# Ledger of designs, part 18: VH-VL binders against b1a7s3r263to410

Target 1, 148 residues: b1a7s3r263to410
Amino acid sequence: VTIVYDTMHYSTQKMAHEIAEGIMAEGYDVEMFFLHEDERSEIVKSILDSKAIAIGAPTINDEPYPSIGDLMYYLKGLRFERTGIKRKAVTFGSMGGKGGTPASLGKDLGEYGFDVVDTCEVYYVPDEEENKACFKLGQKLVEEAKKI

## First folded at step 5 (VH-VL)

Design s21 (framework fv_ponezumab)
Fold by ESMFold2-Fast, scan of step 5:
Structure s21 (fold): chain C 148 residues (1-148), chain A 117 residues (1-117), chain B 112 residues (1-112)
Amino acid sequence: as target 1 above (148 residues)
Amino acid sequence: QVQLVQSGAEVKKPGASVKVSCKASGYTFTDYYIHWVRQAPGQGLEWMGRINPSGGRTKYAPRLQDRVTMTRDTSTSTVYMELSSLRSEDTAVYYCARGWYSYFDYWGQGTTVTVSS
Amino acid sequence: DVVMTQSPLSLPVTLGQPASISCKSSQSLVYSDGNTYLNWFQQRPGQSPRRLIYKVSNRDSGVPDRFSGSGSGTDFTLKISRVEAEDVGVYYCMQGTHWPYTFGQGTRLEIK
């Protein structure tokens, strides 16, 4: 399972961690990529080798982080809808205002050929209940991926 | 409390290898990259590379990539930096630091490596 | 590699006076996300480096407001409005936009 998120927002990092813990609790390996540190080509190779992905981004000024947009544009070009499997996906992120980035990313991933099973968005910093929701999101992603 | 604790000073002969450790505590080990930066006596800072403890993926400075290897042990929350084929110019203080592109927010105390015949 | 050039390399200052350090990069430090990953570090004698400024102008927590960063593209400045004795040390700019990460040569701030 491949998790990709923007590294510049602490709230999104906490969500990524909880999702990873949920995945690992089910006995699966996780590879986590930081968009500011990792090359797009390496992230894409990991996704191609995975049955499931999680993509995270905060909403700033009512827009997704630009680095996520660049990755999404590349994923569109890969035409995952023409592969032999339909990879499972979840999206996640934090917001400080209007929000909507995880839902927007989920819609785009669905159009690119992924089976988006859920999304998770929190206001500013996730509380204990929201942390549990992220953990469960990771478990749900794995449960859905087993059906491939 | 976040802390990075490095192994003790090393004295090596030219051609040997050295392995320096950096033990992390006070945070979730897999949430942050660990970078290695060295400083020769009286000289400036040189970035050597970094490791993502999640998955173990590494990226090294091109001039060092044929001699440097970074690994981690998640059970002990420890990162290792091994430098092979040591030369006198590798004499330096080696630092580990936690961070992303925008910060190296916590640094280890440094490990002095002396390469002499 | 991106070359980071600092000037001056030696900066003698009188206590209470302002100090300014220049940092120039060989190529633009604007990342694809629109952010500029230019950082400033302070290293006091015998100590590990400490981050002062990240993303050009953001002070780290606990850093006095005497320190300020500015600039864009390839030209950056670290300014100390009123130098104090504890500011003695070497200052480094560092870029995190391009691999490999690179530091300037360092500017040694000394009291006259």
Scores: ipSAE 0.006, ipTM 0.582, lowest interface PAE 9.6, mean pLDDT 80

Design s22 (framework fv_ponezumab)
Fold by ESMFold2-Fast, scan of step 5:
Formats: structure tokens, C-alpha cells, sequence
Structure s22 (fold): chain C 148 residues (1-148), chain A 117 residues (1-117), chain B 112 residues (1-112)
């Protein structure tokens, strides 16, 4: 399972961590990428080796954070619908206002050939219950990936 | 309190290998990348490579990729950097550094590696 | 590789006076996300490097406000408004926008 995220704030990183813990609790390997540290080609190679992905970003100016937008445009070009399997995906992120980034990313991933099983968005910093929801999101992702 | 604690000084002969450790504490080990940077006596800083402790994926400086290997042990929160086929030019202080948001925010104390016959 | 060029390489300064270090990159350091990954580090004699500034102008926690970073694209400056004895050391700029990451050659700040 591949998790990719970017954040200027601690909150999206906390969500990524909880999702990873949920995946690992089910006995599966997790590879986590922080966008500014990784080439898109390395991330894509990890995705191709995975049955499931989680993509996270905060919302700024009612749009996904620009680095995630750049990755999404790259993923669109790779035609994942032609790989013979429909990978499972979840999206996540934090917001300070109106929000909508996880839903927007999910819609795009669906068009790129992924089966988006759920999304998770929190206001500012996740509370204890929202952290538990992220953990369960990771478990749900691998549960769905087993069906591939 | 975030700390990166490195192993002690090493003296090696040309052609040998050296393995330096960097033990992390005070944060979740898999949430941050670890980079290695070296500094020859009286010289500037040279980036050697980095490892993502989540999954163990590495990326090395092109000049060093045939000689450097980075690994990690998540159970002990430790990163290792092994440099093979040592030359006198590899004499340097070797640093590990934590990265978040693409920046080196915490550094180890450094490990002096001396290569001499 | 992106070449980072610092000037001056040697910077003698009188206590209490301002100091300025230039850093120029061979390519734009603006990443695809609109951020500029230009950092400044201080290395005091016998110590590990310490981050002072990240993303051009953001001061790290605990760094005195007499340190400031500015610039854009390929041209960056680190300023110390009033140099203190503890500021002696070597200062490095570093880019994290392009692989492989590269450092400037360093500027040694000395008290006259």
C-alpha cells in the first residue's frame, strides 16, 4: 500500500500516520511518500507495485495544494485503467475553511482508473475521534484491496 | 526532545568498508526522511543520499551510488550508512539529518571517518 | 546539477555591525508547488550544522530575529542585522528543489 501526501501543516501528516497504522494493524506493508522529497517516478513505481493507495493534501484557496495537483496530472497520463487491475484508493486532508480537496481528488482518481472506496476530511487539526476514523480508513482500504 | 545520535569514530584502511549508525528518538521514526551529508576536513557540505524509513526506499548522489548503501531498522529507530571501497578522499565527518517539509531540521553530532594506510 | 554560488567566501565583520551573504543558483529554485526550497544553515566551529532559515525567509524556532532571509528565483540573501560573537562560523545556502540537493561552498564569518 502506497501513501502519498503533502502538507505545510502538521494535521495532514497526522492523518497519514494514522492511516498507515491502520494498514499495518491488518498485517500489510506501507510505503509512505512526502511529495517534496520524492520524484514522481519513484512514487509511480510504488503505486504500480501496490493494490491500494491513499493520497492526502490540505485545501488552499478552494483547490488542492499545488504539489498534489502536479502529481495528479502526472498520474492522469499513465492510464492506470489499462493495467488489468482496478486499484483501491482513499483520499484525505485537512481544511481551514470550505474544504473539498479529498472529494475532488477522489473524483479525479476515479477518472484515472482507480476505485475510490472512501474519503476523509478534518477541520484544522484532527481530534481523537477523527484520528480513530483515519485508522479505520486504513483498515477499510486493505479490506477492499483484498477483493482485487 | 528530538535527537539523532551517531556511532563513534572509525579508522579504516583504503579498500575497506565503513558502516555508520544514526539512532533517532523523540519522534515517530517513520514520519521523517533521514539524509546523510559529509564534510571533508576544511571543506564544505556534500549531500550523499537519503532514506525513507517507511518502506526503506533510498536515493543516492550519482557520484556515490556505486559505493553507498543506506538501510534502516524500524524496531530500533536506527538508520545505517555503509560506504565501501574507501579512499583517502573519503576522510570526512559524516552527518545524519532529519528532513520534514524538505528541510534538514535536526542533525546528528557527526561521525569522524579517517581513511589512512 | 544545480550550482549554488555564495559570496563573499570570507566575511570579517566588526561586532554590532550588519553582515550580508549572497547565494545564487544556476537554475530557478521554484518548485512545481510554487514554493522555493532554499535553506540557510549555520555551522559553528566543531559543531553540526544548524538550520536558520527555510523556504527563503522563514526563521526556524529559536533563531534570533536579527537573522533574515530574502530573495526569489535564483538570487537569495541572508542578513544579520547586528553581528554578535556567537555568530562566528560558516554559513551555507542549500537548495532542495532539484535532485541532487546541493549546497553553496560556504561563507566564513569572522570577528575583526
Amino acid sequence: as target 1 above (148 residues)
Amino acid sequence: QVQLVQSGAEVKKPGASVKVSCKASGYTFTDYYIHWVRQAPGQGLEWMGRINPSGGRTKYAPRLQDRVTMTRDTSTSTVYMELSSLRSEDTAVYYCARSYWGYFDYWGQGTTVTVSS
Amino acid sequence: DVVMTQSPLSLPVTLGQPASISCKSSQSLVYSDGNTYLNWFQQRPGQSPRRLIYKVSNRDSGVPDRFSGSGSGTDFTLKISRVEAEDVGVYYCMQGTHWPYTFGQGTRLEIK
Scores: ipSAE 0.034, ipTM 0.664, lowest interface PAE 7.6, mean pLDDT 81

Design s23 (framework fv_ponezumab)
Fold by ESMFold2-Fast, scan of step 5:
Structure s23 (fold): chain C 148 residues (1-148), chain A 117 residues (1-117), chain B 112 residues (1-112)
Amino acid sequence: as target 1 above (148 residues)
Amino acid sequence: QVQLVQSGAEVKKPGASVKVSCKASGYTFTDYYIHWVRQAPGQGLEWMGRINPSGGRTKYAPRLQDRVTMTRDTSTSTVYMELSSLRSEDTAVYYCARDYGTYFDYWGQGTTVTVSS
Amino acid sequence: DVVMTQSPLSLPVTLGQPASISCKSSQSLVYSDGNTYLNWFQQRPGQSPRRLIYKVSNRDSGVPDRFSGSGSGTDFTLKISRVEAEDVGVYYCMQGTHWPYTFGQGTRLEIK
C-alpha cells in the first residue's frame, strides 16, 4: 500500500501515521512518500506496484495543496483504466477554515480509474476519536483491496 | 528520547571506501527521512544526500552522486552511508540528521573520517 | 545551487548585549506551497549542530525565547536579544526550498 501526502502540516502527518498503523495492523507493508521530498517518478512506480493508495493533503485558500495538484495532474495522464486492475483509494486531510480537499481529490481519483472507498477530513488537529477513525480507514482500505 | 547514534571514527587511505552507520531510536524509524551532512575541519556544513527508510529510496548531492550510497536496515533501525574512492578532501565529520519536511530536527553525534596516506 | 551568504562571519559580543546575524539567498526561498524553508542552526564547539529556528520564525521546543528569526524572500535575520555565555558557537542558516539543500558559511559568535 502506497501512502502519499504533503510533509508540511502536522495534522495531515498525524492522519497519515494512523492510516499506516491501521494498514500494518492487518499485516500489510506500507510505503510512505513525502511530496516535498520524493520524485514523482518514484511515487508513481510505487502506485503502479500497489493495489491500494491513500492520498493526503490539507486545504489552503480553498484550493488543494499545490504539490498534490501537480501529482494529480501526472496521475491523470497515466490512464490507470488501462492497467487491468481497479486500485482502491482513500483520501484524507486537515483544514483550518473551508475544507473540501479530500472530497475533491476523491472525485478526481475516481475519474482517473481508481475505486475510491472513503474520504476523511478533520478540523485543525485530529482528536482521539478522529485518530481512531484514521486507523480504521487504513484497515478498511486493506479489506477493500483484498477484493482485487 | 529521540536518539541517532553513529559508528566510531575511521582512518582510511586514499582510494579506500568508508561505511558509517546511524542507529535511530525513540521514534518510528520509517516515519522520518535521514539525511547525511558533512563538515570538513574548520569548514561549514555540506549536504550529501538523504534516504527514505520506508522504501529505501535515495537522493544524492550531484557532486557526490557517483561515490555515495545510502542504505537502511529496518530490522535494526539503522541507516548506512558509504563513500568510495576516498580523497584527502573527504576528511570530515559526518552527521546523520532526521527530517519530516522541516529539515534536521535531530542530529547524530558525528563520525570523524580521516583520509591520509 | 542556491548560494547562502551570511554576515558577519565573526561576531564578538559583550555578555547581555544583543546580536544579529544576516542570511541572504541567491534565489527566493518561497516554495510553491507558500512556505519558506529557511532554518537556523547553532553548533557549539565540539558538538553536533542543533536546530534553533525552522521555517523562518518558528522556535524549536526548548530553545530560549531570546532567539528569534525573521525575514522573507531572500533576506533573513537571526537575533539574540541578550547574549549569554552558552551562546558561543557557530550559527548556520540553511535552505530546504531548492535541491540540493545548502547552508550559509557560518557566523562565529564569541564573547569579548
Scores: ipSAE 0.026, ipTM 0.669, lowest interface PAE 8.1, mean pLDDT 82

Design s24 (framework fv_ponezumab)
Fold by ESMFold2-Fast, scan of step 5:
Structure s24 (fold): chain C 148 residues (1-148), chain A 117 residues (1-117), chain B 112 residues (1-112)
Amino acid sequence: as target 1 above (148 residues)
Amino acid sequence: QVQLVQSGAEVKKPGASVKVSCKASGYTFTDYYIHWVRQAPGQGLEWMGRINPSGGRTKYAPRLQDRVTMTRDTSTSTVYMELSSLRSEDTAVYYCARDYGSLFDYWGQGTTVTVSS
Amino acid sequence: DVVMTQSPLSLPVTLGQPASISCKSSQSLVYSDGNTYLNWFQQRPGQSPRRLIYKVSNRDSGVPDRFSGSGSGTDFTLKISRVEAEDVGVYYCMQGTHWPYTFGQGTRLEIK
């Protein structure tokens, strides 16, 4: 399972961590990428080898980070809808005001050939219950991936 | 508390290899990158490379790429930096530093490597 | 690669007087998220670097109020309002906006 996120905000990193813990609790390995430091080609290779992905980013001016947009456009070019296998996906992110990035990313991933299981958005820093929700999101992603 | 503890001082001959360790504690090892930075006597800081503990993926400074290798052991939360074909100009203090979003928030105590004939 | 230039390289200061260090980057350090990833580190003789300031102006926990950071874009300043003996050491600016990350050449603060 591949987790990709791009944020300099602690909140989205904390969400990614909880999702990863949920995945590992189900006995699966996680490869986590931070777009600020990792190359797109390495991330794409990991995604191609995975049955499930989680993509995270905060909302900036009602749009995702440019690096996430770049990755998404590259994924669109790979035409995953032509493989006959639907990889499972979730999207996540934090917001301070108007949100929408996880839902927007989920819509795009669906058009690119992924089966989007769920999306999750948190206002500012996730609280105890929101951390539990992220953990459960990771477990849900793995349970859905087992179906392919 | 977050802590990065490095291995002890090394004295090596020219042409040898050295392997320095950095053991992380007080946080989730795979949530942060680890960078290696060195400092020759009386000189400034030079970035050497980094590793992502989550997948083991590395990036190295171009001038060191042929001689440096970074690895990790997730079971012990330890990162290793190996430098081969040592020369006298590799004499330096070597630091590991934790990174999230390029902030370099915690540093190890440093490992002195001396290369002498 | 982004070049970080500090001035002065050597800074002799009388105890109790203010000190100021400049840092200039060859490119804007504003990241795509609108934040500026410029950090300041202190290295006391024989010790590892310690982060003082992150994202231009945020002081780390435990760092005295005497230290402050300011600036924008390509020009940044670290100020010490009243220098104490324990402030002796080398100060480095560092950018984390562009890969690879780069450091300034360092400013040595000494008591004159």
Scores: ipSAE 0.066, ipTM 0.677, lowest interface PAE 6.8, mean pLDDT 81

Design s25 (framework fv_ponezumab)
Fold by ESMFold2-Fast, scan of step 5:
Order: structure tokens, then C-alpha cells, then sequence
Structure s25 (fold): chain C 148 residues (1-148), chain A 118 residues (1-118), chain B 112 residues (1-112)
């Protein structure tokens, strides 16, 4: 399972961590990439080798982070919609205002050939219940990926 | 309170290896990257590499990638930096530093002096 | 590698006077997310570096408002409005936009 995220503060990073814990609790390996720190070629390779992905980003000016947008356009070019198997996906992110990035990313991933299981968005920093929701999101992603 | 506490000074002979530790406390260890930066006597700062404690994924400076290895132990919230095939030019103070997204190196360890001499 | 060039390398200043340090990068430091990852650090003799400024102009907690950062693209400045005795040390700019991350040569600030 591949988790890719970007963040302006540390809220989306915390969500990514909780999702990873949920995945690992089910006995699966996770590769986690911080888009600002990690190279796109390594991220893309991990996604190609994975049956399930989680993509996270905060909302800026009611739009996804530009770095995530660049990754999404690359994923569109891979034409996963042409395959007979749909990789499972979840999207997540934090917001400081209007929000909507996880839902927007989910819609795009669905059009690119992924089976989007769920999305999760929190206001600024996740509280204890939101952290548990992220953990459960990771478990749900694995449960759905087993159906592939 | 965020703290990064490093292991003590080391004196090594050329060709040996050294392993420096950096123990983190006061925050969730797996939420932040840890970088290593060194400083030779009277010289400036040189970035060596970083590790993501979550998955253990590393990225090293090209000049050092054949000699440096970074690992972590999540049970003790500790990052390790091992540098092999030591040369006199590796004599430096080695620092670990935390990555606070978009604001690299917000907290630093106290430094570990490594002296390489025959 | 992105080359970070600081000027001056040696900066003698009279107490209470302003000081200014320039940092120029060989490439634009604007990342694809729209942020500019240019930080300033202070290193007092015998101490670990301390971050003063992150993302060009944001002061760290506990940093006096005498310190300010500015700039864009490839040209950046750290200003100290009124130099105090405790400001003695070496100042470094650093870029986190391009891998590998690089530091300037350092500027040694001394009291005249």
C-alpha cells in the first residue's frame, strides 16, 4: 500500500501516519511518501506496484496543492482506466477554510481508473476521534483491496 | 518539550566506521523527518541526508551516498547515522535536526564531535 | 547543486546599528507548491545552529522582531534592525527547494 501526501503544516502528515497505522494493524506493508521530500519517479513506481493507494493534501485557495496536481496529471497519463482491475484508493486532507480537496481528488482518481473507497477531511489538526477515523480509513482500504 | 539528544564524542582511525545516535522526545517520532548535517572545523554546514521514521525511507547527499546509512528504531524513538570508510576530511561535528514541513531544521541535537586521526 | 552565495562573508557592525546580509541562489527557490523554502540560521560560538527565519520571512518562536527576512526568486536578505551584543555569530541561509539541500558559506557578524 502506497501513501502519498503533502502538507503546509503537519495536519495532513498526522492523518497519513494514522492511516499507515491502520494498514499495518491489518498485517500489510506500507510505503509512505512526503511529496515535497520524495522524488516523483519513486512515488510513481510505488503506486504502479501497489493495489491500494492513499493520497493526501491540504486545500489552498479552495484548490489542491500544486504539487499534488502535478502528480495527478501524471497518474491520468498512465491510463489505469484501460486495465480490467481497479486499484483501490482513499483520499484525505486538512483544511483551514472551505476545504473539499479530498473529495475533488477522489473524483479525479475515479475518472483515472481507481476505485475510490472513501475520503476523509479534518479542520486544521485532527482530534482524537478524527485520528481514530483515519486509522479506520486505513483498515477499510486494506479490506477493500483484498477484493482485487 | 521537543528534544533531540545525541550520543557522545567519537575518536576513530582512518578506514573505520562511526555510528551516531539521535534520540527524539516530546513529539510523535514518526510524524517528522530527521536530517543529518555536519560541520568541519572552521567550515560551514553540509547536508548529509534524511530519514522518514515512518517507513525508514532515506535520501542521501550524492557525495556521501556510498558511505552513509541512516536507520531508525521506532520502539526507542532513535535515529542512527553510520558513516563508513572514514577519512580525515570526515572530522566534524555531526548534528541531527527535525523537519517541520516547509521549515527545515526547526529543532537541532546538541551535536556529536567525530575526530578521525591516525 | 544549487549554489547559495552570501555577502558579505565578514560583517563588522557597531552596536545599535543595522546589519544586512544578502543570499543569492543559482536557481529560483520557488517550489511547485508556490512556497519558497529559504531559511536563515544563526550559530553562536560553540552552539548548535538555531533557526531564525523559515520560508523567507517567517520568524521562529522566541526570535526577536529585530530580525526580518525578505526576498523572492533568487535574491534574499536577512536584516537586523539594531544589532545587540548577543547577535555575534555566523549566519547561514539554506535552501530546501532543490535536492540536495544546500547552505550558503556563512556570514560572520562581529562587533566593531
Amino acid sequence: as target 1 above (148 residues)
Amino acid sequence: QVQLVQSGAEVKKPGASVKVSCKASGYTFTDYYIHWVRQAPGQGLEWMGRINPSGGRTKYAPRLQDRVTMTRDTSTSTVYMELSSLRSEDTAVYYCARDYYGSYFDYWGQGTTVTVSS
Amino acid sequence: DVVMTQSPLSLPVTLGQPASISCKSSQSLVYSDGNTYLNWFQQRPGQSPRRLIYKVSNRDSGVPDRFSGSGSGTDFTLKISRVEAEDVGVYYCMQGTHWPYTFGQGTRLEIK
Scores: ipSAE 0.006, ipTM 0.583, lowest interface PAE 10.1, mean pLDDT 81

Design s26 (framework fv_ponezumab)
Fold by ESMFold2-Fast, scan of step 5:
Structure s26 (fold): chain C 148 residues (1-148), chain A 118 residues (1-118), chain B 112 residues (1-112)
Amino acid sequence: as target 1 above (148 residues)
Amino acid sequence: QVQLVQSGAEVKKPGASVKVSCKASGYTFTDYYIHWVRQAPGQGLEWMGRINPSGGRTKYAPRLQDRVTMTRDTSTSTVYMELSSLRSEDTAVYYCARDYGSGYFDYWGQGTTVTVSS
Amino acid sequence: DVVMTQSPLSLPVTLGQPASISCKSSQSLVYSDGNTYLNWFQQRPGQSPRRLIYKVSNRDSGVPDRFSGSGSGTDFTLKISRVEAEDVGVYYCMQGTHWPYTFGQGTRLEIK
């Protein structure tokens, strides 16, 4: 399972870690990438080798989505709808305003040939209940990936 | 209040090793990278490397990777930078800096002066 | 490694006059996400560096609006519209797009 995320603040990183814990609790390995540090080619290779992915980015009300543009463009170009497998996906992120990034990313991934299982967005720093939801999101992603 | 507090000045002989500490407070230690940047007297800033406190993963400047080691202790929220085989050109002020990514370096330690003298 | 070149290296200015510092990179600083990770830092005498500008033109909280950053690709500029005594120090550009991170040589701003 591949998790890719980017952050303007630490909330999205916390969500990524909780999702990873949920995945690992089900006995699966997770490979996690921070978009600013990791090479796009390594991220793409990991995605190609995975049945399931989780993509996260923060939301700033009415701002562009700069941190994930090239990755999403590349994923679109791979034409996953033609590959014969439908990878499972979840999207996640934090917001300080109206939000919408996880839903927007999920819609795009669905159009690119992924089966988007769920999305999760929290306001600022996730509380205990929201952390549990992220953990459960990771478990749900693995549960759905088993059906491939 | 976010604060990075570094250990005190060191004087070392050529060939020795030095270990500088950087203690973080006022935020969740594992949420930010800690980078090390040094500055020789009258010279500019040189990036040395970084550590991710959550997993301990490091990245070092290629020029220094054979001599530098970065570690952390999550129980004390402290990052360490050890530089071995010291030479006179390692005389510098060593800074730790907090980064979420992309070299933003929003908070810096006060600096630790390391003098390598024969 | 990406080479960052600043000009001038020494910048004597009269109080109240504008100052301008150039920073050039040996390769494009546009990251794959479309952002340009060029940052500016100020180091006052005897102090740690502090962030002034991030991502080319975004001023840090508490930084006066007399400071501005601009540029794209490989050419960047830091401007101070009217220099004050407290602005004395060394200014560094820095790129966070390519590993390893690299700084310019620094520009020393002095009051004449």
Scores: ipSAE 0.005, ipTM 0.520, lowest interface PAE 13.3, mean pLDDT 80

Design s27 (framework fv_ponezumab)
Fold by ESMFold2-Fast, scan of step 5:
Structure s27 (fold): chain C 148 residues (1-148), chain A 118 residues (1-118), chain B 112 residues (1-112)
Amino acid sequence: as target 1 above (148 residues)
Amino acid sequence: QVQLVQSGAEVKKPGASVKVSCKASGYTFTDYYIHWVRQAPGQGLEWMGRINPSGGRTKYAPRLQDRVTMTRDTSTSTVYMELSSLRSEDTAVYYCARGYYHSYFDYWGQGTTVTVSS
Amino acid sequence: DVVMTQSPLSLPVTLGQPASISCKSSQSLVYSDGNTYLNWFQQRPGQSPRRLIYKVSNRDSGVPDRFSGSGSGTDFTLKISRVEAEDVGVYYCMQGTHWPYTFGQGTRLEIK
């Protein structure tokens, strides 16, 4: 399972960590990529080798973080719908206002050939219950990926 | 421990400009927005604007946008708020507050008194 | 701009008695994300404002449980179940849903 995220604030990173814990609790390996630091070629290779992905970004100025937008355009060009495998996906992110980034990313991933099974959006910093929701999102992602 | 420390009191003449600073410590400076809120003597709170220290992007209250400028210096973890063309109605205590897009305001500076008089 | 109206503006209370402050907004504060960005602040004499409640009913760290927030849409209430001497100050509601952000005019809580 591949997790890709970007964040200006700690919140989306914390969500990514909780999702990873949920995946690992089900006995699966996880590769995490921080888009601000990691190379796109490595991220794409990980995605191609995975049955499931989680993509996260905060909403800033009512828009997705710029680096995640760039990744999404790159993924669109790869035409995953032509690969014969419909990978499972979840989207996640934090918000301080308008929100909607996880839902927007999910819509785009669906058009790019992914089966988006769920999303999680929290108000800025996730509390204990929101952390549990992220953990369960990771578990749900791998449960759905088993159906591939 | 999160702390916001503001510059000292200012006395200005009408038409002058004032620049107030807010130095942040105890957290990652670029992770939170800094908002500015003012309070005229005996009056309520008025939001003036905010700055994202990461990119320097600002958003100002429409009533003040022609006179207010917010900047930051990441090397000193300091935010500045400059208000120009001062009027007697600008006499107030000015606060900086840590926040985000629509929320937080969880830590506030001690306030800076600005007095505008002839 | 969204107008925030508080009542009462002056609230004299006897120590140990409950107190209640109303806050009404001119527009719904429910944002498209499903959250209601209504905050309550306390300002003690000579001090900076301190956030007590965020998103209608969530109590901030260190805030006594005698403070509670409730409401929905346009009508909100801050309650103090048992007023203590340290509660003297001005209380403000604030909306973060609609730009520009706006505060209520404030309610001054005084001990009788």
Scores: ipSAE 0.000, ipTM 0.493, lowest interface PAE 14.9, mean pLDDT 80

Design s28 (framework fv_ponezumab)
Fold by ESMFold2-Fast, scan of step 5:
Structure s28 (fold): chain C 148 residues (1-148), chain A 118 residues (1-118), chain B 112 residues (1-112)
Amino acid sequence: as target 1 above (148 residues)
Amino acid sequence: QVQLVQSGAEVKKPGASVKVSCKASGYTFTDYYIHWVRQAPGQGLEWMGRINPSGGRTKYAPRLQDRVTMTRDTSTSTVYMELSSLRSEDTAVYYCARDWYGSYFDYWGQGTTVTVSS
Amino acid sequence: DVVMTQSPLSLPVTLGQPASISCKSSQSLVYSDGNTYLNWFQQRPGQSPRRLIYKVSNRDSGVPDRFSGSGSGTDFTLKISRVEAEDVGVYYCMQGTHWPYTFGQGTRLEIK
């Protein structure tokens, strides 16, 4: 399972970590990529080798981070609908205003050939209940991926 | 309580290789990158590269790319940095540091002195 | 590579007086995500570096509030409101916006 995210004030990073813990609790390996640090080609290779992905980004000024937009446009060009395997996906993110990034990313991933299972959005920093929701999101992603 | 504990001092001849270890404890090893930074005597800090313990992926400073290798052992929560074809200019204190997104570097190892002399 | 330039390189200060260190980058440190990845580190004699400030102005837990960071774009400042004996050491700015990561040349703070 591949998790890719970008973050502001580490809120989305905390969500990514909780999702990873949920995946690992089910006995599966997770590879986590941070868009600022990691090369796009390495991220894409990991996605191609995975049955499930989680993509996260915060919403700033009611828009997703530019870095996630670049990745999404690159993924669109790869034509995942032609691979014969419909990978499972979840999207997640934090917001400080209107929000909507996880839902927007989910819509795009669905068009790119992924089976989007669920989305999760939190206001600024996730609280204890929201952290538990992220953990369960990771478990749900793995359960759905077993169907492939 | 986060700790990074490094291996002991090394003395090497020019042309040899050195392998320094950094053992992490007090946090989930796979959640943070480990970077290597060195400091030659009387000089400033130089970034060498980093490793993501989750997948073992590395990124090296261009000037060191053909001589440095970073690896990890998840069973012991240990990161290794190996530098080959040693020169006298590689004499330095080598540090490991925990990082994420270029803003962390919040915990550093105690340093490992590597001396290269003929 | 992004060049980080600190001034002064040597900073003798009287105990109890304020101190200020400048850090200038050859390129903007604002990343495409809107964040500025500029950190400040302190290295006391014989010790490993210790992070004081991250992302321009955020002070680490346990770092005295007499330390503060400010700036934007290419111009950054670390201030110590009143210098204490334990502050002796070398201070480095560091950028994480552009790879490879680069550090300033260091400013040695000493009590005169």
Scores: ipSAE 0.007, ipTM 0.579, lowest interface PAE 10.6, mean pLDDT 81

Design s29 (framework fv_ponezumab)
Fold by ESMFold2-Fast, scan of step 5:
Structure s29 (fold): chain C 148 residues (1-148), chain A 118 residues (1-118), chain B 112 residues (1-112)
Amino acid sequence: as target 1 above (148 residues)
Amino acid sequence: QVQLVQSGAEVKKPGASVKVSCKASGYTFTDYYIHWVRQAPGQGLEWMGRINPSGGRTKYAPRLQDRVTMTRDTSTSTVYMELSSLRSEDTAVYYCARGSYGSYFDYWGQGTTVTVSS
Amino acid sequence: DVVMTQSPLSLPVTLGQPASISCKSSQSLVYSDGNTYLNWFQQRPGQSPRRLIYKVSNRDSGVPDRFSGSGSGTDFTLKISRVEAEDVGVYYCMQGTHWPYTFGQGTRLEIK
């Protein structure tokens, strides 16, 4: 399972961590990438090698982070429908206003050939119940991936 | 609470390899990248590369890519940096440092002195 | 590679006086997200480097407010308003905007 995220604030990183814990609790390995630090080619290779992905970004100025947009452009070009596997996906992110980034990313991933299972959005910093929801999102992602 | 603890000093002959370890504690090992930075005597800091402990993927400085290898062991929360074909110019203190998006080198190990001499 | 140039390289200062270190990058350090990933580190004799400032002007927890960072684009400054004996050491600027990451050559702050 591949998790990719970007953040200037700690909140989206906390969500990614909880999702990873949920995945690992089910006995699966997680590979996690920071878009600012990681090469797109490395991220893409990880995605091609996995059955499930989670993509996260905060909403800033009512738009997704630019680095996520760049990654999505490359994912669109890969034509995932040719791989013979319809990978499972979830999207997540934090917001300080109206939000909508996880839903927008989910729609795009669906168009790119992914089966988007769920999305999760949190206002500012996740509370204890929202952390539990992220953990469960990770478990749900791998449960769905087993059906492939 | 965050701590990076490195292995002890090494003395090597030219042409040998050296492997330095960095053990992390006080945080979730897979949440942060580990970078390696070296400092030759009386010189400045040089970034060598980084590893993502979450999948083991590495990115090396172009100057060192043919001689440096970074690995990790998630069961012991330890990162390793191996430098091969050692020359006298590789004599330096080698540091590991934690980093993430927007952070970069927020915590450092104590350093490992590597001396290359005949 | 982005070249980071510091000046002065040697900075003798009298206790209680201000000190200023300049850092210039060979290209803009503004990332596509609008942030500038310019950091300042302090290395005391015999110790590991310690980060003082991140993203140009943000002080790390525990760093005294006598330290401040400023600048934009390619020109940056680290200021110490009142130098104390414990401030002796070498100061480095570092950029995290462009791969590979690069450091300035360092400025040695000494008490006169």
Scores: ipSAE 0.006, ipTM 0.608, lowest interface PAE 10.1, mean pLDDT 81

